# VH-VL binders against Thymidylate kinase (dtmk-1): the designs that were tried, part 5

Target 1, 218 residues: Thymidylate kinase (dtmk-1), of Caenorhabditis elegans (q22018)
Amino acid sequence: MATDQKRGLLIVFEGLDRSGKSTQAKRLVESINKKSTESGDASSSPSAVLQAFPDRSSSIGKLIDQYLRKEIDMDEHALHLLFSADRFSKNQMIRDNIAKGIDVICDRYCYSGVAYSLAKGLPEQWVRSSDVGLPKPDAVLFFDVSPEVAAQRGGFGEERLETATIQQKVAAVMPTLRDDAYWKTVNADGDLDSVEKNVFRIYENLDREKPFESLEKI
Below, E stands for the ipSAE of ESMFold2; O stands for the ipSAE of OpenDDE; V2 stands for 0.75 times the mean of E and O plus 0.25 times the DockQ between their complexes.

## First folded at step 1 (VH-VL)

Design c4 (framework fv_cemiplimab; at its last look DockQ between E and O 0.04; V2 from the best seeds 0.00; counts 0 for: pae E 14.8 > 2, placed apart)
Fold by ESMFold2, look of step 2:
Structure c4 (fold): chain C 218 residues (1-218), chain A 121 residues (1-121), chain B 107 residues (1-107)
Amino acid sequence: as target 1 above (218 residues)
Amino acid sequence: EVQLLESGGVLVQPGGSLRLSCAASGFTFSSYAMTWVRQAPGKGLEWVSGISGSGGSTYFADSVKGRFTISRDNSKNTLYLQMNSLKGEDTAVYYCAREDFWSGYDYFDYWGQGTLVTVSS
Amino acid sequence: DIQMTQSPSSLSASVGDSITITCRASQSISSYLNWYQQKPGKAPNLLIYAASSLQSGVPSRFSGSGSGTDFTLTIRTLQPEDFATYYCQQSYSTPLTFGPGTVVDFR
């Protein structure tokens, strides 16, 4: 474009189940859009959008949803590739929004996909390769929550990937995926409002002048 | 090597105005929030103002709200503090500090040498 | 606004002593608590962030602990360079606030 419009940011929320990340992702999108409305912008386009992975409403995502709800089984390699395909089905949407100055807030991304597959014992090189080429996040906000606080937030083990055993294995794997250059830890032990303030501080300090890139490795 | 260099501190009369500058080097300036912290002679530290990396959000202590303005020029790697309607209680060493926003814990990891502002008749 | 207090306001100690400084917030600040050291005529230096994380280059004789409202800075085996003023600072909400400081003097 021939305007001075700054690009959108790709921000990924990662963390264990019951870490509050999904709630915080939603709150961040709401806060960004509220701030835009208060500025008096007459645009019909939002300033931020939320994208959850898997997208359980898409054709690929409906199949993943059946697996997660224990209605079907599938080979773990096939499942890994379906999660990856689900993310790539949104590749152009993400890039288009970023180019238009719209922030994209992802609730989970390839790091969840890789972590769960590694936790299941699939070969590391194979697991890491399928998501290469996705848009690179400007930041990954990793939600760090103590087991005691996570337990108090309710909801356990109803879906296939929510068991304590798989969550423990994922927690052991996730640090191996960190890249300090753009991963940030969010202390998720506080109340929702205090965590929300922290998340917004991180968001407002991200650099929109940095080139928008594709992942070359995970 | 991260460096922050404040300038502009002088003696000024009550009611006067003054602009402080902080020149930054050794890091990607636009990626970091910046902060002004002051310390009156013989007293403790007081947070004055903060600004996001883009400059889109600014924050102020109640004691300076409405009188001070914070800004940054990311093309010049420079942070500014415009101080208006100065009072005797604004007499202090003013420090420029870098804030690590990546962790979400908002700590000030690098500080300048400080510049002394004296407000006296 | 969140008020921060520190105790003691001053402390006399000798090289080799272990000392403890406490910091209290007027409301819960989770782990959003940082510690700074300041020597006379110098800018403050960050020691500890997030209540207990040591900044790069800070000796292991410094440690921080606590969460919620009550926090502690401990210096074990005090060295000559540790005689300074120590400040806690909350980063939970703006306005960011510092404690009044604790002066650690040579006995």
Scores: ipSAE 0.000, ipTM 0.465, lowest interface PAE 14.8, mean pLDDT 84
Fold by ESMFold2-Fast, scan of step 1:
Structure c4 (fold): chain C 218 residues (1-218), chain A 121 residues (1-121), chain B 107 residues (1-107)
Amino acid sequence: as target 1 above (218 residues)
Amino acid sequence: EVQLLESGGVLVQPGGSLRLSCAASGFTFSSYAMTWVRQAPGKGLEWVSGISGSGGSTYFADSVKGRFTISRDNSKNTLYLQMNSLKGEDTAVYYCAREDFWSGYDYFDYWGQGTLVTVSS
Amino acid sequence: DIQMTQSPSSLSASVGDSITITCRASQSISSYLNWYQQKPGKAPNLLIYAASSLQSGVPSRFSGSGSGTDFTLTIRTLQPEDFATYYCQQSYSTPLTFGPGTVVDFR
């Protein structure tokens, strides 16, 4: 019987390896769904779904996964377009969930795609064009972790994009993609619970009355 | 330029009611949590109440819980504090302030000039 | 509730002095500590957030340090406009709490 049902929010989690962003994305989804279940009124309480990019379980994502695991090689332009295609394969699902009042929490989005491709030396104008038209996030939560704290959380992974050199270049590029109108910095140096508190405060203060838009630029 | 302007402070008798207003300008009001902080004459700062940007979450100090209500009208860029069952110890200058939590830290970056509420017979 | 204490409660200083104010929390608050300055008859003004981050427009003679339970505010080469009351405030948990304040008076 809910009238004037509010839309869902699109929230993107970005950050370097060891920033804790994936853990916090999962925790936010769990928190939203727990509060929805406890209220007993799913119509007035938002629920949430987690969407990780790349989606390694899809047809497109399985090909990307093989590249990341170094099982296949691929032209970097082709790979960039596969990452964009992977995101666009979820475009309608995201829009449908938002229209139903379901929050969509993305672990990485187009900003990771652009940053990693630019870090690899691909042309800037071309790289920034392929994700235009994707749903525009209500917020991008950028997890900023100090080098000292990151070093204590583990070493570098063995996947193709997990080298120190690539991570350093990505760290230099990510700030150039920032748009202060909807990018929010999360201090990821705190303990897990304090970071979770700050993430949830950002979440609860987002404006569901704003129009849901598409990205016109990246 | 960010500006906050409080109004409504007057002399009121114990047991009375009063509504304070805070007019905000120079920023996207609905994107920021807002707070009320008070200061009794010659005393320190005491946090009173906070409200989320959407108005969906409200918070109160134990000293005012059940007596005060915080609300906001985002279409008018205005914050309110409804004060009921006023006591002598509620006598204070009431400040409204903007709460910035977007950096991952919570702090009050802009304050109004305050409005004096006196509760006395 | 997290209790905040400040030391000293008041101090007298001269222009050009360097002063230090301490703030202690009853439990660990990580770096979620802010410092405010209040001049007589005026609203408080944010000086430092996140224990050590200087707010835009605040003179570099102000600095903050500390983490966990123990924090300090330092003012180097005190100026006439620095005679004020200084408050620490924790933003770790609600209810948000302020220290009792430190009055910095002219000697």
Scores: ipSAE 0.007, ipTM 0.546, lowest interface PAE 8.9, mean pLDDT 86
Fold by OpenDDE, look of step 2:
Structure c4 (fold): chain C 218 residues (1-218), chain A 121 residues (1-121), chain B 107 residues (1-107)
Amino acid sequence: as target 1 above (218 residues)
Amino acid sequence: EVQLLESGGVLVQPGGSLRLSCAASGFTFSSYAMTWVRQAPGKGLEWVSGISGSGGSTYFADSVKGRFTISRDNSKNTLYLQMNSLKGEDTAVYYCAREDFWSGYDYFDYWGQGTLVTVSS
Amino acid sequence: DIQMTQSPSSLSASVGDSITITCRASQSISSYLNWYQQKPGKAPNLLIYAASSLQSGVPSRFSGSGSGTDFTLTIRTLQPEDFATYYCQQSYSTPLTFGPGTVVDFR
């Protein structure tokens, strides 16, 4: 009677480019898995998997990657739908892992997709509709980084959409997507260890007893 | 064919208010960010304000922050610039321009012919 | 704010000449630089975007180059209709800023 097995958590890392979210997502996964290994009890200590969006190794993700690398141009509607498709391609994986008690940590999710498209001027209702039905996160960790700190972290400007203007526009949109029920702001200006501790603190306090739901709206 | 037509430019006293309009046609208005750029007589171009396609995000030059408001009515394909507390230095031809951000680069690909705002006592 | 400068402020040329206008940014703007042409009493027209991409409908005698802080606009075989003022504009960060302009007039 696996009735006592707690479900996995869906945790999403969101934030602007160079906010450190990717690094912290990875660190969280490593930390969770390390503890699981040490406890020897898979039932009491969850494991985690990392999923980045877009998945640049997938067929869809490769196409997106070409766009981001400025190798191809693409209609923004198509691009938006491709990002959505990329996420939906992992829909079953996410649900299966959650059902098994495995935490799914996402580097970016639907909120980035919506934010970028809205920033570009795509129709709001349309943009917010494409990702409806995806797994609903238990927590969205929004990495709030100051522009000054982000600028110092290097690599900025190499890919499409890596401009201060774009980032500023996205930054203005992102808060409008916030739901206080499951959004958590993480100060991303701090050092890696401090931020990691904060992320882990949030993680440890998440409720695994809540029903796992799908997004009805964004 | 993309067309932008500014209107509302008149003579106004310092401290006064004025609302400019820009009528757009020939494209899906709500899908594009729009911008106001002004040019003082005999001077260069100055970016004034921008607004996202949905109108949810607005941006301003420091020189007009707190005094100007940008808005749009997508049902009417019209861009607006509400100018309050006008100063002499606000005297300029005001252009509305379509801001194309779809390519990942930001540029003004279509401009109106401009409307002259004169602020003088 | 990113400050844009242009050189020269004005130049005189003849039909058939090749001319180059330079634009400099106070900080790196990668390739997020646009060029506009403006004739007296007219609205600006986009010539080049993304530093080197030619806008549709613009003659091939116009070209842009550069990255980072230094950019150039070149007009080959100057035509009578090319005498105008040219502006560079950075799109890297808000506030968006223009160069002061370069006037190209008849020699």
Scores: ipSAE 0.036, ipTM 0.681, lowest interface PAE 2.9, mean pLDDT 92
ESMFold2 (binder alone), look of step 2: mean pLDDT 93; pTM 0.950

Design c5 (framework fv_cemiplimab)
Fold by ESMFold2-Fast, scan of step 1:
Structure c5 (fold): chain C 218 residues (1-218), chain A 122 residues (1-122), chain B 107 residues (1-107)
Amino acid sequence: as target 1 above (218 residues)
Amino acid sequence: EVQLLESGGVLVQPGGSLRLSCAASGFTFSSYAMTWVRQAPGKGLEWVSGISGSGGSTYFADSVKGRFTISRDNSKNTLYLQMNSLKGEDTAVYYCAKDIDYDILTGYFDYWGQGTLVTVSS
Amino acid sequence: DIQMTQSPSSLSASVGDSITITCRASQSISSYLNWYQQKPGKAPNLLIYAASSLQSGVPSRFSGSGSGTDFTLTIRTLQPEDFATYYCQQSYSTPLTFGPGTVVDFR
């Protein structure tokens, strides 16, 4: 017998810097919550929450933030584990929200962490192992933007992981992490409203009746 | 083309001081970590010091800690090594080298200068 | 500090030979090992980074393997220009450390 269809969805936004993924993640959260309030239920819990990784406001995230702002240096293995620890620090929050019927929208997840570390030459099996056991996304929306369009959108090239060389290496690695069963490509070269419509179309067609699983591999 | 040119190597007395320079061209200097590596006559390579592209992080081998300082002037595309309290054991050809990756000292050095000889003797 | 050792210290070889040089770290360095070639009177040249990645412009007869503590540089079908000193170097942590070098001479 099928159970009640009121679990939340875990949706991950991945892509290179300047792909518009962060803007679209915020827009999706706002659209979900607006539809919830427009239903006339002003006292209901929010229908979606945004979780950006790394969470630069947490204790772990403050160390990551210092590294990304070039204020400290760190062994690359230690940095990889800090990124994994940052994600696991939110593990229970994600599961609790999903159980309550609240959608969790992640701006980056383990796939960014794996791709950046592989781009740095860290051992593949080790890199892929540290995030096993995290909640498995219902969908990963990969934002595909042309380099020409991305360059015109501006951005912050001063951050360590936003430099051109690392972005090129990440662009080569990220497609190798794709699992077509739950990864979907979003053409991010369009205008903001067109991309938002496409994102919401993907979101509204996701199956809430599927069991919520943990990642057994990455 | 990427070019690195060291200068400043001369004969100095023990206990003396010397500043080496490395002039860089052919790449965006401020975007790459840089390093100094030395080689005593007839001996192997020894890493001396490294600096991030921004200059915010510096690193030293134990043999030079407290005596040497590394710095860079990104407006002049120049890397420096200030050497104080020089010892006979500091006699070496000093190379500057460019890290392969952006800003982070990854320790993969893809381009090297020709070296400058520092001799410490009385 | 991570100590690096190389074997052999020197070897004699002929053009057309295949040679192997080994490098050992005093602790695990994952795949953070580089190989450099140095010819007399010249600066070092990067051959291989991240244990097995061939640097652009380096001939395919050079290859690297290994992980953890034990690493190998192999040169297939040795050419006249390959007679040089070879150094391994760990980039796992600072201070960065080089092996003592392996001299490859004519037999």
Scores: ipSAE 0.000, ipTM 0.428, lowest interface PAE 15.3, mean pLDDT 84

Design c6 (framework fv_cemiplimab)
Fold by ESMFold2-Fast, scan of step 1:
Structure c6 (fold): chain C 218 residues (1-218), chain A 121 residues (1-121), chain B 107 residues (1-107)
Amino acid sequence: as target 1 above (218 residues)
Amino acid sequence: EVQLLESGGVLVQPGGSLRLSCAASGFTFSSYAMTWVRQAPGKGLEWVSGISGSGGSTYFADSVKGRFTISRDNSKNTLYLQMNSLKGEDTAVYYCAKGLYYGSGSYFDYWGQGTLVTVSS
Amino acid sequence: DIQMTQSPSSLSASVGDSITITCRASQSISSYLNWYQQKPGKAPNLLIYAASSLQSGVPSRFSGSGSGTDFTLTIRTLQPEDFATYYCQQSYSTPLTFGPGTVVDFR
């Protein structure tokens, strides 16, 4: 069940491939919903929803999925706008859930979009403009993994944007997008349970009384 | 309640050996990396050694490499530091600390009270 | 090995002051930096991990910032219990290394 009189939180998980962010996003949603259900008079309604970007099941996301799987080629400007369009297709859903007191946990957001497009050499001002007006996260959890731990994780390099060259460029760019007012670093070198506890600690300390805003710049 | 209790610190002569123990309670011991940090009298903190939750990875400061061994017994919730070829500069309070992450990327959220090791003739 | 430096080595402050301690790494450590507080005769306490994440139970007057090589610990509205030694520590690579410490004393 939603927080009733208090608004929901928008929390974004960002990080490189192999940082464990997707697993932790799912675990946070499950933890919130479990705690909601276990409270005294909790309803069976969930208190959090997971939104992964790109949403590969949507019409826009299916086209993005084909590009990522190397099934089609696309102009990089067009691709950037498709990623932005994919996020904006969820704009009202996010705002509605927040208003109802339901937390929205995003696996990637505009920061991934900006970082990958900048890594490909697209113009900075243009790249940063297309996601202005999206809901502003209450927190961005940046999953930072050490080189030695990342090297131990498998399943890397299977899609177009998973090459070492692009990931190295994204690693250099992503920290430049940081805003210390709402970005929090998660040390992702730990085992799953340790990282999960630290994620939840950050989550439970977020301020639901702050005004919910829109991004004026990225 | 997380508790860490070090023991084994005594006066030992140069070239001697000593084994420190740290008894842990209040958390799932095998799920967390553990570390030893020392502090010489009137000096700052110096990281000595770390061990992963499973015990499969161990790490050492250059000053103790080859002389110290870190180990753990997860069935007994106990961390160990075996110190060989002790030198005067090893004189310090030795702290046991709980790490939340394995290997690189650790931080230490709980510390024991420390145990004093004095290496002197 | 990654070398850590802190400035100042000591500072004098009054209750109610806001103070800043800086920590510098000899190479980029991303956000793998922790801050600890140690009072005389006591074990260290974790204040901040991953450069900016406040440890549970630590007062909100403590905050950390920085990335790469330069980091800061800020204490707003200094309280009597805040007079202590503060250490930064990198967890990017082994050997893990601490800064030399900053002593915060009564002015």
Scores: ipSAE 0.000, ipTM 0.425, lowest interface PAE 16.1, mean pLDDT 83

Design c7 (framework fv_cemiplimab)
Fold by ESMFold2-Fast, scan of step 1:
Structure c7 (fold): chain C 218 residues (1-218), chain A 121 residues (1-121), chain B 107 residues (1-107)
Amino acid sequence: as target 1 above (218 residues)
Amino acid sequence: EVQLLESGGVLVQPGGSLRLSCAASGFTFSSYAMTWVRQAPGKGLEWVSGISGSGGSTYFADSVKGRFTISRDNSKNTLYLQMNSLKGEDTAVYYCAKGRYSSSWYYFDYWGQGTLVTVSS
Amino acid sequence: DIQMTQSPSSLSASVGDSITITCRASQSISSYLNWYQQKPGKAPNLLIYAASSLQSGVPSRFSGSGSGTDFTLTIRTLQPEDFATYYCQQSYSTPLTFGPGTVVDFR
């Protein structure tokens, strides 16, 4: 870069299925890009990008997709490493976008990977080890939804990891991964527009206080 | 360190009103649901009321619906329980407790020391 | 409302014993069950959440199991500080409800 520029933010959205996190992640990216366009920024280079994990369209993600659709079976340790490999396959893309001043909004990250594997009974130290060295998020937005509201949003676990038992164990485990220094809880029991406004308010505060230092590592 | 401190418990006559406070420190107060749980002398625990982190959702036990209201002031890190039309059966130690999330139904990982409310003539 | 029952109501034990406390829900609550410990004159402490997950800082001698309507808290190699009252609590739906408690006292 020829000019001093603040880096982009790495913001991760975590939560259970049916918490609305995927919808809110997409809406945040769209809102950031819309405001950038309205402010005279070029649309040929986005101001924010969305990265969902697992990336079901990639080679690694297609294997994960087959497992989740119950088309193949896999050892739980192998699957855990495959999820970590999927995240590391995007490591350089994340770092490059952040360096260019582009915000990266992740729908799920290593915290989902750890929580699901712990819910299956895998050892905590081993489970955490495979994601060491990934970019550390500036913020994790944890979407908290009550079981009553989640049930009303539809879907009872068509895929392998969507069963009530697994989701309940993940709900218990994921908060133990929290670090209040950069994790923020979003009340996801509200309607989509109300939750969107709260998410954007959080984003605006993060953007206002944007760090100058390079992205840290997990 | 997470700390919760209840205050306001006193002797009050039947039919009276009382407001309890819970001062919170050591965590981002607005990000967590809060609850009130009571315990009558020599009896077990009874859930009373819960409030979401934003204050937008409130929940009550049937025994207190219409008489008690729960509220919070996130700028002061303080939880409140307004108790009206008090009855002898409301005599208890009142604990405030921190939920793990914004929803009031989640498990409670930290508790205050309690404040005693006595309803007697 | 979901009603919670515990057995036994009280239990006498010696240091080094292994004890089991049972909690039963009037309807299925999946795994939305927590266990708390309360010592005389003190506030409750969270021991187990989601039926079987050990709270950080709680000794490994405590364990929980069960799902649906029947749940168990086990304390292996009972220590002097474990003499207390234990409560189960469902977090499946409001109103939240606690069991009546089990008193564990010294034999």
Scores: ipSAE 0.000, ipTM 0.419, lowest interface PAE 16.5, mean pLDDT 84

Design c8 (framework fv_cemiplimab)
Fold by ESMFold2-Fast, scan of step 1:
Structure c8 (fold): chain C 218 residues (1-218), chain A 118 residues (1-118), chain B 107 residues (1-107)
Amino acid sequence: as target 1 above (218 residues)
Amino acid sequence: EVQLLESGGVLVQPGGSLRLSCAASGFTFSSYAMTWVRQAPGKGLEWVSGISGSGGSTYFADSVKGRFTISRDNSKNTLYLQMNSLKGEDTAVYYCAKDWDEYYFDYWGQGTLVTVSS
Amino acid sequence: DIQMTQSPSSLSASVGDSITITCRASQSISSYLNWYQQKPGKAPNLLIYAASSLQSGVPSRFSGSGSGTDFTLTIRTLQPEDFATYYCQQSYSTPLTFGPGTVVDFR
């Protein structure tokens, strides 16, 4: 083992539907892994992994998925806790990868969970409490897209949380969760390649020597 | 593994109707938008219709709007295309495809041939 | 509607060649452009999404580039299994539109 190995970074992608955040998250993972392979680092091991939340393939995520597809109804407090449980089910995976020097790119995290639950009118302090103790991101990239551009980008989405009313409320709430110390706004209007270049510039400038912390508040 | 299996393609007279089905397995069906894409014999691909995961939003190519309807039964993991007032120009292999995200079609069925002829 | 064009309409090549296919949109589509491969009698396969992102399982000899209106698919060191028809598709807005296809055939 080399004693000068740097830790991995935890980077979270947040934004509204149709902001391009999911595409950019996947592109960042692919760019990191391509660079790692080409530079001669362990070619059989990726330098980054993608973790989407909710993880719809897990047991917890399957139940969340049924709610989002409108196949079942659920008390909104129970759903909020399932979203938190889904994130905590990946807590050790995130920490292990970071310790190994593997970057973890999350497509949505606790901030989506808090914003959507607050948009539904759940109590603020309770909603903010259930994700305390999760790994703290090195950066949250908030994808800010104009309503005109979002409407033009298309996509056939129409899940329970994709209504115009809930999206407008989420749009108002999400910025209130911002902490400028580690949140970066990405202007997601226009060319996807320009956005990708800006995302990678932010990524390259993150400080791997900072202590890796846990969230004490959201 | 992800599998999509189309059925229902037959020979039908102009002005007739036909319903195509696409049976899906290997993924959480109603988490994903679905689409129909057709290909006339020896020709290129033409997008026909798309439907959101819940079935609440539907989209159509201008050439089929008003004649075709798309629907899904998420309890049966099945996508449908109801085709009415069929024309000779509708003769094609019809593919169903899974929308991975924002119209990136990552898995396709094998196709079912619809022939509209007198 | 957004019109898609491809050039060339057909291309004859040999194994080991490097080939380039171009796709043009009638208006800016940012990077919302996908590439598909279709072999005779088979369904299309997604090769590249978002102009330049390689789909899982697709060989690294395939690459995509471009943004706005002009896009390119490149196949380095053409293999026997690469003789197929290639389609671009804009994913920017409905109605979704495909290019007319480029046939890559043997010599």
Scores: ipSAE 0.007, ipTM 0.500, lowest interface PAE 9.3, mean pLDDT 84

Design c9 (framework fv_cemiplimab)
Fold by ESMFold2-Fast, scan of step 1:
Structure c9 (fold): chain C 218 residues (1-218), chain A 120 residues (1-120), chain B 107 residues (1-107)
Amino acid sequence: as target 1 above (218 residues)
Amino acid sequence: EVQLLESGGVLVQPGGSLRLSCAASGFTFSDYAMTWVRQAPGKGLEWVSGISYSGDSTYFADSVKGRFTISRDNSKNTLYLQMNSLKGEDTAVYYCARDEGYSYGYFDYWGQGTLVTVSS
Amino acid sequence: DIQMTQSPSSLSASVGDSITITCRASQDISNYLNWYQQKPGKAPNLLIYDASSLQSGVPSRFSGSGSGTDFTLTIRTLQPEDFATYYCQQYDSYPLTFGPGTVVDFR
């Protein structure tokens, strides 16, 4: 059946810490699943799952978690490949959900990995190569927050400079990864409910009939 | 080419106030964070203050916090350091510098410095 | 505040020598460390950023290495223009802090 052919959407949430992206990703998943339950018709109301990267509960993710908690050190090239491996460990699970008509909402994806590694000065072509072959998002929602709003949401100058430095370097690199064909900027300066409504408006207008592709270039 | 020119350094009495200026040219000033670094005679470098590209975020060393204010006028390509309640320990050459890393971290171009002397 | 120390405080060298300067942070700063060169009566110049990245226009005889708390600056085949004071600087945490400097003098 035609209705049995409706695929899920792959939607990626990218942005700096304090942009509200993680909160909005969770809210989108909840909104999709609530509508699915309330309609009582799975063919007209899809379900969604949340996949955060890195997945700190997996074997690969536990090693990444130890690094992020500063329990271990490692070469930046090795770390980059671990982040890439973490994403590929979910490759088939993402594709299976999409084929079943289940939307996959990712809190961060390859764009975070590439942007952080480029911000650290790793070679551009090498950094962009390791995630080729991952599922291509139907949309990347980039959460753009003004410095004034971010300052209101964050700490009061007590955070480590390394965190602020990395966030700003990533903010400078992230726009270079943009492809207007599937990247959409979300103005994250609004209140939580206003941003949520804008996210859902983007979501409901995505085309499920486009072919589901793999990333050939990042 | 990129140039930074500091001005305003003079002899001032303890407890006095002084404003330093740094005129920038040769680059899009509004795209870069800026910093002030000082050097007491015969001593090493000491970071004083930093400001984001927009001017919305400012940072200070503990030794100057509450006494110094950093600001910028992007329409005039000028960085300022307002120094109040000056102490003998503030005597130094004051350099302005551009933060190439966007992130308050590394300073790729420096001015020639302006000498502030705090003495009676 | 993160304290930075440098060793040695001064060294004497001849043109053609290879020299190494060390920098230590009082706590883990990952790779958030820069190196600057300052010649007498002049403003500092950025040599190395992010512990090991060579600044544009800086000769390849300069190199940086290290992570965590221990860092080194190496100058291969020292040239006359390299006699200067060298400073490390951390940008892991506010306030930003410099090392006390290492003076490289003519032998």
Scores: ipSAE 0.005, ipTM 0.433, lowest interface PAE 14.6, mean pLDDT 83

